# Designs tried in a protein design chat: VHH binders against A disintegrin and metalloproteinase with thrombospondin motifs 9 (ADAMTS9). Part 19

Target 1, 201 residues: A disintegrin and metalloproteinase with thrombospondin motifs 9 (ADAMTS9), of Homo sapiens (Human) (q9p2n4r1735to1935)
Amino acid sequence: LPQNCKEVKRLKGASEDGEYFLMIRGKLLKIFCAGMHSDHPKEYVTLVHGDSENFSEVYGHRLHNPTECPYNGSRRDDCQCRKDYTAAGFSSFQKIRIDLTSMQIITTDLQFARTSEGHPVPFATAGDCYSAAKCPQGRFSINLYGTGLSLTESARWISQGNYAVSDIKKSPDGTRVVGKCGGYCGKCTPSSGTGLEVRVL
Key: E = the ipSAE of ESMFold2; O = the ipSAE of OpenDDE; V2 = 0.75 times the mean of E and O plus 0.25 times the DockQ between their complexes.

## First folded at step 16 (VHH; framework vhh_6fv0_2)

Design q3 (from p2 with T106L; at its last look DockQ between E and O 0.64; V2 from the best seeds 0.00; counts 0 for: pae E 10.8 > 2)
Fold by OpenDDE, look of step 16:
Structure q3 (fold): chain B 201 residues (1-201), chain A 120 residues (1-120)
Amino acid sequence: as target 1 above (201 residues)
Amino acid sequence: QVQLQESGGGLVQPGGSLRLSCAASGFTFSSYAMYWVRQAPEKGLEWVSTISGSGGSTYYKDSVKGRFTVSRDNAKNTLYLQMNSLKPEDAAQYYCAKEPYWGDHLEFVRGQGTQVTVSS
């Protein structure tokens, strides 16, 4: 069985983009092969839960008073805030790029991402400029359930920016991760050292 | 480098007026919202007012509404705070600050401040 999309081409004579079964770390996984007409096809994982539970957000509201955290940190549309932060964005994901050699998700690949608001936001990334009072509003969500993959224990996030704060929760099985990140301005992103490493379940 | 320099503070009697100025440099002034904060003795830093980059939107602390007016002259890279009907509780060191933007790694950037004293 092929171990990557290039081998799919070699072994099966395939040239069409689509879902293929690959042998990855001893298990058969369904992988979307893109660019099969080229000499450098790429591997993607189709997310079963799609956009609703796989998204990244840079929150666009900014408090009038940057020294407070109103509503106990809860997001509210009726906040005393400006809603014109142009650097904000919201991206959702149907597929994510995976490097099968390193077993890492390539979070910056947005080929199968939809940016519904503002600027594109990488996978597993969130941030804001909401407040300097430890009041994160940016969100990201990862749901790998049904893909045959889960995040490893080594998968970690770093906080960057001023007064940056992050609250990240991962499920015991590593298939679900949600995060709130922000600052004045701040964000969270997967560590460049460890990356967003996954394992086969 | 971002530079902010406040001026216009002084001693006034209750009910008096002052006009603070803040000279800005080192960044595209009109691209950033600016705000005023103040710190009274033995008190923490408190927000006073914010003005959008264009100057089209202004926001105020409740206790200064109707008395203070924030404005800006983007051609002169200057922020202003007109303070009328001053009260003893307004006495503080006043600072202007630049609102951060995505990608900026500058902490609470503000000037050296200007002292406002309100006393009979």
Scores: ipSAE 0.613, ipTM 0.859, lowest interface PAE 0.8, mean pLDDT 94
Fold by ESMFold2, look of step 16:
Structure q3 (fold): chain B 201 residues (1-201), chain A 120 residues (1-120)
Amino acid sequence: as target 1 above (201 residues)
Amino acid sequence: QVQLQESGGGLVQPGGSLRLSCAASGFTFSSYAMYWVRQAPEKGLEWVSTISGSGGSTYYKDSVKGRFTVSRDNAKNTLYLQMNSLKPEDAAQYYCAKEPYWGDHLEFVRGQGTQVTVSS
């Protein structure tokens, strides 16, 4: 069986974008091959749980009083705040790009993302400019269940910015990660040193 | 380089008044909301007041509302805090601060501060 989308073209004579089974680390993995009409097809993983459970957000509200964390950190549309953070955005994902050589998710490939508000936001990132009181409102969500992949324990996030804070929770099996990230202003991203590494289940 | 310099602090009796100034340079002053924050000894920073870039909207901590007035002169790149009816609990180092924004490298900038002391 082919081990990447280029081999799908060579070994099977396929030239159409679509789902193919690849042999990765001795196991079958379903991969969406994009750009198959070209010499440089790209590998994507279709997310079984789709947009509702796979999204990235930079939250657009900023508190009038940035030294507080109101509502015990809960988000409220009627907050004493202003919706004027121009870096704000919301992206949701049907597929994510994977580098099968390194087994890392390429978070900045947005080909199969839809940005419903504001600016595009890379996969597995979140942020805001809401509060200096460690009150993160930006959210991201990852759900790899059913894809045949899980995140390795080496996948780590870093926080950047003034008063930056993150609260990231991983499931024990590595298929589910949720994060709340923010600052004044702040964001979280996967560490460039570790990347967002996955393994085949 | 963003530069903020506070002035106008001093010693006053309870019930007295002070006017703080904050001279700003190194950025387009009128484009940013500005803050007054304060720090009492061995305490964290406490928000006092916010004013929008245009000066059209002002916001205050409840304990100073009605006693303090924030204003700005965008032609002079200067932020002000008029403090009336001062109380001992208002004694603190006062700082002006520029709101964080896209393109500011996500770093918060404040001045060196000016001391307000309320006797008795």
Scores: ipSAE 0.005, ipTM 0.309, lowest interface PAE 10.8, mean pLDDT 87
ESMFold2 (binder alone), look of step 16: mean pLDDT 83; pTM 0.830

Design q4 (from p2 with T106Q; at its last look DockQ between E and O 0.80; V2 from the best seeds 0.00; counts 0 for: pae E 4.4 > 2)
Fold by ESMFold2, look of step 16:
Structure q4 (fold): chain B 201 residues (1-201), chain A 120 residues (1-120)
Amino acid sequence: as target 1 above (201 residues)
Amino acid sequence: QVQLQESGGGLVQPGGSLRLSCAASGFTFSSYAMYWVRQAPEKGLEWVSTISGSGGSTYYKDSVKGRFTVSRDNAKNTLYLQMNSLKPEDAAQYYCAKEPYWGDHQEFVRGQGTQVTVSS
């Protein structure tokens, strides 16, 4: 079986974008091949749990009192807030791009993302400008279950910003990661040194 | 370079009044919300009030609501806090602060502050 989308095109004579089975590290994976009419097709993984469990957020509300963490850190629609953080955004993902040579997710490819509010936000990224009191409100969620892939232990997040705080929880099998990130215009992103590496289950 | 300079503090009796000023430079003043915060000895920073960039919206800590009034003059790049009916618990070093945006790595409090003392 083909090992990338170029091989699907050359070896099987396929020319349409779509789902194909590839042989990756000795196992079958279903890979969405995009750009098959060109010389540079790209490989994507379709997320079984889709947009509801795969999203990235930079939260848009800012507290009137930035020195507090109200509601024990819970999010409230009736907060004493302004919805005016212009860097805010919310993106959700049906597919993510993968580099099959490095086995890393390309978090900045947004071709199969939908941005429902504000700016596009890369996969696995969250932030806010809500509070200076260790009260992160930005959220991201990753769910790879059913894709045949899991994140490796090398996946790490870094915090950016003087008040930035992150709380990242990974499942033991590497298929679920949830994060809370923020801290008065801070964000967390996957480390550029480690990338967001996956393995075939 | 962002600069904030507080002034107008002093010694007053309980029930008295003071008006604080904050002169701002090094940024587009009207583009940012501004805060007043205060710090008593051996205490953390305490929020007092917030005013929007245009001056159209104001917010106050409950204990000062009705006694303190925040305002701004965007033509003069100046933020004000009118403090009436002062109480001993209002004694503190008062600072103005600029609302940050993405990538702001400077400290929240940047000025020297101005001391408000309510005599016993």
Scores: ipSAE 0.232, ipTM 0.695, lowest interface PAE 4.4, mean pLDDT 89
Fold by OpenDDE, look of step 16:
Structure q4 (fold): chain B 201 residues (1-201), chain A 120 residues (1-120)
Amino acid sequence: as target 1 above (201 residues)
Amino acid sequence: QVQLQESGGGLVQPGGSLRLSCAASGFTFSSYAMYWVRQAPEKGLEWVSTISGSGGSTYYKDSVKGRFTVSRDNAKNTLYLQMNSLKPEDAAQYYCAKEPYWGDHQEFVRGQGTQVTVSS
């Protein structure tokens, strides 16, 4: 069985983009091969839960009073805030790029991402410039359930920016991760050292 | 380098008026919202007012509404705070601050402040 999309081409003579079964770390996984007409096809994982549970957001509201965290940090549309933070954005994901050699998700590949608002936001990334009072509003969500993959224990996030704070929760099995990140201005993103490493379940 | 310099503070009687100024440099002034904060003795930093980059929108702390007016002259890179009907509880060190934007990588930037004293 092929271990990557290039091998799919070699072994099966395939030239069309689509879902293929690959042998990855001793298990058969369904992988989307893109660019099969080229000499450098790429591997993607189709997310079963799609856009609703796989998204990244840079929140676009900013408090008039940057020293407060109103509503115990809960997001509200009727906040005493401006809604003109131009760096804001919202991206959802149907597929994510995976490097099968390193077993890492390439979070900056947005080929199968949809940006519905503002600027594109990488996978597993969130941020805001909402407040300096530890009041994160940016969100990201990862759901790998059904893909055959999960995040490893080595997967880590770093906080960047001023007054940056993050609250990240991962399920015991590593298939689900949600995060709230922000600052004045701040974000969270996967560590470049550890990356967003996955394992086969 | 971002620089902010407040001026215009002083001693006034209750009910008096002061006009604070803040000279800004080191950044595109009109591209950033600006705000005033104050700190009274033994109290924390308190937000007073915010004005958008264009000056089209202004926001105030409830206790200063109707008495304070924030404005700006973008051609002069200057922020203002007109303070009328001053009360003893308005006495504080007043600072102007630049609203941060992603990529600035600057901490809370404010000037050295100007002292406002309200006393009979």
Scores: ipSAE 0.705, ipTM 0.895, lowest interface PAE 0.6, mean pLDDT 94
ESMFold2 (binder alone), look of step 16: mean pLDDT 82; pTM 0.817

Design q5 (from p2 with A33S S52T; at its last fold request DockQ between E and O 0.66; V2 from the best seeds 0.74)
Fold by ESMFold2, fold request of step 21:
Structure q5 (fold): chain B 201 residues (1-201), chain A 120 residues (1-120)
Amino acid sequence: as target 1 above (201 residues)
Amino acid sequence: QVQLQESGGGLVQPGGSLRLSCAASGFTFSSYSMYWVRQAPEKGLEWVSTITGSGGSTYYKDSVKGRFTVSRDNAKNTLYLQMNSLKPEDAAQYYCAKEPYWGDHTEFVRGQGTQVTVSS
């Protein structure tokens, strides 16, 4: 069986984008091959739980009073705040790109993402510029369940920025991660040293 | 480098008025919201007022609303706080602060502040 989308094209004579079964690390994995008309097809994983459970957010509201964390850090639509953080955005994901050589998610590939507000936000990324108190509002969510992949224990996040705070929760099986991240201004992103590594289940 | 210099504090009677100034340099002043905050002895930092970059919107702590007016002159890179009907509880060191952007590494409060004292 093919081990990447280029081999699908060469070995099976396929010329259409679509789902194909590949042999990855000795196991069968369903991969969406994109760009099959070109010399450089790309490998994506279709997210079974889709956009509602796979998203990245840089929250766009900032408090009028930047010295507090109101509502015990809960988000409220009627906050005393303004929506003026120019780096803000919200992206949700139908598919994510994977580098099958390194087994890392390529978080910056947004081919199958929808940016419904503001700037595109890479996968597994959250942030804000909400207050100088430790009051993170930005959220990301990862749900790999049903894809045949899970995150490895080496996948880690870093906080970046001033007054940055992150709270990352990983499920024991590595298929679910949620993050609450922010600063004044701040973000959490996967570490560039370890990347966002996955394994085939 | 962002620099903020507060001035205009002093001693005033209850019911009196003062006008504080904050001279700003090292950034495009009109692009950022600005804040007034204050600190009384042995107390934490207390937010007073916010003004947007254009000056189009202003926001106030409830206890100063109607008595204090924040304004800015973007041509002079200067933020102001007009304080009327001053009360003893308004006595504090007053600071201006700049709204951050992504990549801003500076402490929220940077200036020396200016002292406001309200005494009979």
Scores: ipSAE 0.650, ipTM 0.887, lowest interface PAE 1.4, mean pLDDT 92
Fold by OpenDDE, fold request of step 21:
Structure q5 (fold): chain B 201 residues (1-201), chain A 120 residues (1-120)
Amino acid sequence: as target 1 above (201 residues)
Amino acid sequence: QVQLQESGGGLVQPGGSLRLSCAASGFTFSSYSMYWVRQAPEKGLEWVSTITGSGGSTYYKDSVKGRFTVSRDNAKNTLYLQMNSLKPEDAAQYYCAKEPYWGDHTEFVRGQGTQVTVSS
């Protein structure tokens, strides 16, 4: 059985992009092979729960008063705030790229991402310039349920920027992660040291 | 290196006026919004006013509206805060700061501050 999309080409003579069953770490998983006409096809995982539960956001508003967290940290578009930077955006994901050698999600691959607002945002990433008062507004959501994959225990996020704060919650089985991140300006991203590692369930 | 230096503080009587200045260097001044904050004894840092890079928009804390005016001279890389009708509650160390910009701001920078005292 093929272990990657390149082997699918070799063993099956396939040249069309699509879903294939690959043997990954001893289990059969459905993987989307993209670029099958090329010599360097890429592996993607189709997210069963789609855009609604797989998204990344850099929140676009900043408070005039950076020393407060109004509304008990709740987001309000009618706040005493403004939009004044281009990095803000919202991206949702139908598929995510996976490196089957390292078993890491490539968060910067946006081939099967849709940016509905502003600037594209990498997978599993969130941030804002909302406030310096520990008031994060950026959000990200990961749902791997049904893919046969889960995040490993070593998967972690780092906070970057000034007054950066993050509140990240991972399900016990590692298939669900929700994060709220921000600062003045601040963001959270998967650690580059470990990457966003996944395991086969 | 980003540098900010506040000046213009002093002792005034209630109802008096002061004009604070903030000299900026180490960055393209006109490209960044600037803001004033203050810290009174035994109180936390509080925001006072913000002005956009071009000077086209200004924002104020409610308690200083109508009394304080923020302005800037981009040719001189200087931020100002005109404070009129000063009250005892306005007494504090005043600091200027550069508003962060996504991807550009690496460190939070403010000056040493300038002391404003309001006493009869």
Scores: ipSAE 0.874, ipTM 0.957, lowest interface PAE 0.5, mean pLDDT 95
ESMFold2, look of step 16: ipSAE 0.605; ipTM 0.869
ESMFold2 (binder alone), look of step 16: mean pLDDT 81; pTM 0.813
OpenDDE, look of step 16: ipSAE 0.635; ipTM 0.868
ESMFold2, look of step 18: ipSAE 0.577; ipTM 0.857
ESMFold2 (binder alone), look of step 18: mean pLDDT 81; pTM 0.812
OpenDDE, look of step 18: ipSAE 0.674; ipTM 0.882
ESMFold2, fold request of step 21: ipSAE 0.277, 0.601; ipTM 0.716, 0.867
ESMFold2 (binder alone), fold request of step 21: mean pLDDT 81, 81, 81; pTM 0.810, 0.810, 0.811
OpenDDE, fold request of step 21: ipSAE 0.870, 0.869; ipTM 0.953, 0.952

## First folded at step 18 (VHH; framework vhh_6fv0_2)

Design r1 (from q5 with H105Y; at its last look DockQ between E and O 0.02; V2 from the best seeds 0.00; counts 0 for: pae O 9.4 > 2, placed apart)
Fold by OpenDDE, look of step 18:
Structure r1 (fold): chain B 201 residues (1-201), chain A 120 residues (1-120)
Amino acid sequence: as target 1 above (201 residues)
Amino acid sequence: QVQLQESGGGLVQPGGSLRLSCAASGFTFSSYSMYWVRQAPEKGLEWVSTITGSGGSTYYKDSVKGRFTVSRDNAKNTLYLQMNSLKPEDAAQYYCAKEPYWGDYTEFVRGQGTQVTVSS
């Protein structure tokens, strides 16, 4: 059985983009092969759950008073805020790229991402410029359920920026991750050192 | 020191085309994603397009998709924006910007800009 999309081409003579079953770390997984007409096809994982559970957001509101965390940190559209944070954006994901050699999700690949607001936001990334008072509003959500993959314990996030804070929760099985990230201005992103590593369930 | 210099703006009629250029120096051009942003009168700075360092990926504001094309020549340290089917709402000062570490677009290192006017 092929272990990557290039091998699919070699072994099966396939040249069309689509879903293929690959042998990944001893198990059969469904992988979407893109760029099959090229010499360098890429592997993607189709996310079973819709855009509502796989998204990344940089929140666009900034408090007039950045030293407070009003409403116990709850997001409100009627806040005393500037609504012009130009780094804001919202991206949702149908597929995510995976490096099958390193078993890392390539979070910056947005080929199968939809940006509905602002500018593109990488996978598993969130941020804002809402407040300097530990009041993160940017959100990201990861749902790998049904893909046959889960995030490993080595998956780490780093906080970047001024007064950056992150609250990240991962399910016990590693298939679900939600995070709130922000600062003045701040973000969270997977560590470049550890990456966003996945394992086969 | 990072330096960016935009050019190619001008006056065009609706439906016309322009090609903007941005000459970059003072950094390893190919190592950074580059942005086009614009600012219309009495409006804030808005994102238009992004191209990754290698040029392998491009992204566009929805309102310019299918009309604008970003590209780069890393050998020449130059960024381009081909603008077709221009609309009055595209009129703005256009800036090229280097990818920041983190922040909003107002903090981007950018040039003095080039003016795009769309009028019949």
Scores: ipSAE 0.011, ipTM 0.253, lowest interface PAE 9.4, mean pLDDT 90
Fold by ESMFold2, look of step 18:
Structure r1 (fold): chain B 201 residues (1-201), chain A 120 residues (1-120)
Amino acid sequence: as target 1 above (201 residues)
Amino acid sequence: QVQLQESGGGLVQPGGSLRLSCAASGFTFSSYSMYWVRQAPEKGLEWVSTITGSGGSTYYKDSVKGRFTVSRDNAKNTLYLQMNSLKPEDAAQYYCAKEPYWGDYTEFVRGQGTQVTVSS
């Protein structure tokens, strides 16, 4: 039974990208194998809840008055603000890359991300440059439900930047995480850098 | 490194005028929006005005609209605040500040500021 996409090529003679069942940590998992024409196929997890529940944002609006946190921190389309933070972007995800040796999501692999605005934003990250009053507006969302994976309890985020604030909410079963992150300027990222640890359920 | 130096404060009577300057160095001045903020004794930091990098748009706290004018000279790397019809409530330490980008880890207010005192 194959344990990675390279073994799918070797054991089954497969040459097409697609979904395959792999034996991972003693369990069968559906893994999308990409780059099967090459010597270095990559493993991806298809997200059951897709783009609508899996996205990352660096928010692009900046307040005229940077000393306040208006609307009790709620986002408003009619804010007194300018959309001029050129580092901003929004990416959503249909699949995420996983390193099956380390059991980490590779947050910076954007092959199956769709960037609908601005710059590409890695999975599980968010940020802004909205206000000096610790008023985070950037959002990310993770939903692993139905994939056979959950985040481990060791999965953590760090805030980076001046006036940086993050509010990260993890579900008890480790399948859902939402974050609200920002600063002046600030971001939140997984504490392991570009990796985010998961386990097989 | 970013340096901001305020000047032009002083003592004026109500109804008087002052022109503040902010000399900037250590960054591409014209690429950044700039702010004037102020702080009165035992009060929090209060926003006064914003100007975009090109100088094309200006924004003001309601209580100073029509009395204060923010401007910039990008050739001289200098930000200005013309304050007319000064009131006692305008008395404060005035600071200029640069709108940050990612990697600005220093405090929002950097200079010593310049004192504006309004009294008879």
Scores: ipSAE 0.518, ipTM 0.840, lowest interface PAE 2.2, mean pLDDT 91
ESMFold2 (binder alone), look of step 18: mean pLDDT 81; pTM 0.810

Design r2 (from q5 with H105R; at its last look DockQ between E and O 0.61; V2 from the best seeds 0.00; counts 0 for: pae E 14.7 > 2)
Fold by OpenDDE, look of step 18:
Structure r2 (fold): chain B 201 residues (1-201), chain A 120 residues (1-120)
Amino acid sequence: as target 1 above (201 residues)
Amino acid sequence: QVQLQESGGGLVQPGGSLRLSCAASGFTFSSYSMYWVRQAPEKGLEWVSTITGSGGSTYYKDSVKGRFTVSRDNAKNTLYLQMNSLKPEDAAQYYCAKEPYWGDRTEFVRGQGTQVTVSS
């Protein structure tokens, strides 16, 4: 059985992009092979749960008073704030790229991402410039249910920026992760040291 | 390097007026919103006012509305704060600050400040 999309080409003579069953770490997983017409196809995981649960956001609102965290940190459209943070954006994901050698998600691959607002935001990434008062508003969500994958215990996030804060929650089985990240200005991203490593369930 | 230098502070009686200035350099002044903050003795940093890059929008702390006016001269790279009807509770070290964007320094960029004292 093929272990990557290149092997799919070799073994099956396939040249079309699509879903294929690959043997990954001893189990059959459905992997989307992109670029099968080329010599360097890429592996993607189709996310079962749609855009509503797989997204990354850099929040665009900024408080007039950057020293406060109003509404107990809850997001409100009627906040005393401006909507002019140019780095803002919202991306949702239908597929995510996976490196099957390292078993890491390539968060910067946006081939199957939809940016509905502002600038593209990498997978598993969030941020804002909302406040310097520990009031994160940027959000990201990961849902790997149904993919056969889960995040490992080694998956870590780092906070970057000024007054950066992060609140990240991972489900016990590692299939769900939600995070709130921000600062003045700040973000959270998967650690480059540990990467966004996944395991086969 | 971003540099900000406040001036215009001093001693005034209650009900008096002061005009603060902030000279900016080291960045494209008109591209950034600027704001004033103040710090009174034994108190934390307090936001006072913000003005957008173009000067088109201004925002104020409730307690200074109607008394303070923020403005800017982008040709001179200068931020201003006109303070009228000053009260004892307005006494503080006043700082101008540049609104941050991603990639900026990891602290509030502000000057050394200018002292405002309100006393009869």
Scores: ipSAE 0.678, ipTM 0.884, lowest interface PAE 0.7, mean pLDDT 94
Fold by ESMFold2, look of step 18:
Structure r2 (fold): chain B 201 residues (1-201), chain A 120 residues (1-120)
Amino acid sequence: as target 1 above (201 residues)
Amino acid sequence: QVQLQESGGGLVQPGGSLRLSCAASGFTFSSYSMYWVRQAPEKGLEWVSTITGSGGSTYYKDSVKGRFTVSRDNAKNTLYLQMNSLKPEDAAQYYCAKEPYWGDRTEFVRGQGTQVTVSS
């Protein structure tokens, strides 16, 4: 069985984008091959739980008083806020790109993402400029259940920026991660040292 | 590099007034919201006031509303805080601060501060 989308093209004579079964690390994995009409097709994993459970957000509201953390950190539509953080955005994901050589998710490939507000936000990334009082509002969510992949235990997030804080929760099986990230201004992103490594289940 | 220099602090009696200035350089001043924050000894930073890059909107901590006025002169790259009816609880080191943006990996940028002391 092919080990990447280029081999699918060469060995099976396929020329159409679509789902193919590949042999990855000795196991079968369903991979969406994009760009099959070119010399450099790309490998994507279709997210079974889709956009509703796979998204990245840089929250656009900033508190009028950034020294507070109102509502015990809960988000409210009627906050005393201004919607003026220019880095704000919300992206949701139908598929994510994977580098099958390194087994890392390529978080910056947005070909199968929808940006419904503001700027595109890479996969597994969140942030805000809401409060200096450790009150993160930005959210990301990862749900790999049903894809045949899970995150390895080595995946780590780093917080960057002034008053930056993150709260990252990983499921024991590595298929779910949720994060709350922010600062004044702050973000969280996968560490460049660990990347966002996956394994085939 | 971003540089901020506060001035105008001093000793004043309760009920008195001071005008703080913040000279800015090393960035496009008019493109960024600016903040006044303050810090009393052994306390964290306390937000005082915010002004948008254009100067079109201002925001204040409740305890200073009606007494303090933030303004800016974008032609002179200068931020101001007019402080009237000063109270002993306003005594602090005052800093101006520049809004960071997403992708800016530096710490919250502020000046060295200027001391405001309120006593009789």
Scores: ipSAE 0.000, ipTM 0.181, lowest interface PAE 14.7, mean pLDDT 86
ESMFold2 (binder alone), look of step 18: mean pLDDT 81; pTM 0.811

